# Designs tried in a protein design chat: VH-VL binders against GTPase-activating protein and VPS9 domain-containing protein 1 (GAPVD1). Part 3

Target 1, 239 residues: GTPase-activating protein and VPS9 domain-containing protein 1 (GAPVD1), of Bos taurus (Bovine) (a5d794r147to385)
Amino acid sequence: SYLLQVLRYLIEFELKESDNPRRLLRRGTCAFSILFKLFSEGLFSAKLFLTATLHEPIMQLLVEDEDHLETDPNKLIERFSPAQQEKLFGEKGSDRFRQKVQEMVDSNEAKLVALVNKFIGYLKQNTYCFPHSLRWIVSQMYKTLSCVDRLEVGEVRAMCTDLLLACFICPAVVNPEQYGIISDAPINEVARFNLMQVGRLLQQLAMTGSEEGDPRTKSSLGKFDKSCVAAFLDVVIGG

## First folded at step 4 (VH-VL)

Design s5 (from s2 with light chain N92Y; framework fv_rolinsatamab)
Fold by ESMFold2-Fast, scan of step 4:
Structure s5 (fold): chain C 239 residues (1-239), chain A 120 residues (1-120), chain B 107 residues (1-107)
Amino acid sequence: as target 1 above (239 residues)
Amino acid sequence: EVQLVQSGAEVKKPGSSVKVSCKASGYTFTSYYMHWVRQAPGQGLEWIGEIDPSDSYTNYNQKFKDRATLTVDKSTSTAYMELSSLRSEDTAVYYCARDLEWYDSYFDYWGQGTLVTVSS
Amino acid sequence: DIQMTQSPSSVSASVGDRVTITCKASQGISSWVAWYQQKPGKSPKLLIYAASSLQSGVPSRFSDSGSGTDFTLTISSLQPEDFATYFCQQYYSYPYTFGGGTKVEIK
């Protein structure tokens, strides 16, 4: 494909030549990122892969009576009325207040970890039907950037994971109706928030080992099944 | 399936105390607050207080704070309301009631009620 | 304390009538209002919560509207089993308070 050759050219002459190709990729405004997004969004096999991977877990999320999975203590507290706050947590500043808020945060984190791992599981199940042209692009990025002496193997793998999750999968998780993954199911406020949480955490998995990651999420990243993401990347790189 | 079964009617003298029980079944007792609400004959509903069965944390209506004591027995899934210094105006049907949702304070399951009559 | 003022205290209606019950909070309570039905000699039954959610098993003829301070319960076509006393309840702030009740009586 002509577009595949242009993407390879951009890896060679834009990303490889950059002082910080990962920052450039994550920003998403470079020529490679823009063209990759346009190419993947117009690719029928990419839509099939995203639908096969995301339709079921998203529909399960939409039909289940799920809690609002807020993990920031202050934002969690703000969702409750004064009476609910006193009932659930007790007097503000008390030991019980701190303990009960932490219990709710922990409960929401456990539910969110289970939810994210569910999405990762569906990703693993559908790795076999990952689009050949996207696999080729990721493989070219890995090969080209692995030849750069200043980039460590872990950093190159992280960039390939960024491309797969932040640039391809996560946008469809957060806006499945926009990507045609679901068409006849309404997304309420709680469901949208939970999808955004899944997308945010999947992006944080892509940033694993990075000091630039969300500090609030870093402590919980160890609870996710990172081995499935690594296995997914290995299959994609291998072709 | 979910049931709240209260103790029988009580007749008490002014100045005495009454202790009403509420036995819960059909759900995880420690997952929902238990509330106590009373209704004087022909009158409206009045909230007395709530208890978290998981740690016995209580919140009371200020009107009852000095006279009402809410307790639970986790081993029997039973909640208790004790009201002291009874007066004739305390004559009412006393209900125990469960939250519909763990963070909400509206009541989907109610006990059958316990009539407490305070008379000399 | 938040005072819940309910009106009317009683209403006489016929089967098939539209009945409207109003509840006014003394201060803003957002949508944190529940509605109950109580038949003589029985415990209250939850009808509607969060000012718009119909409890499972409650007929669709029951509906509510309002936010802030003014709330309304509507029975679109009164049935024989609907003759009862109705109460609103706020759960925004302690202590939780109920309206004085509205008795719906057969005309």
Scores: ipSAE 0.044, ipTM 0.548, lowest interface PAE 6.8, mean pLDDT 85

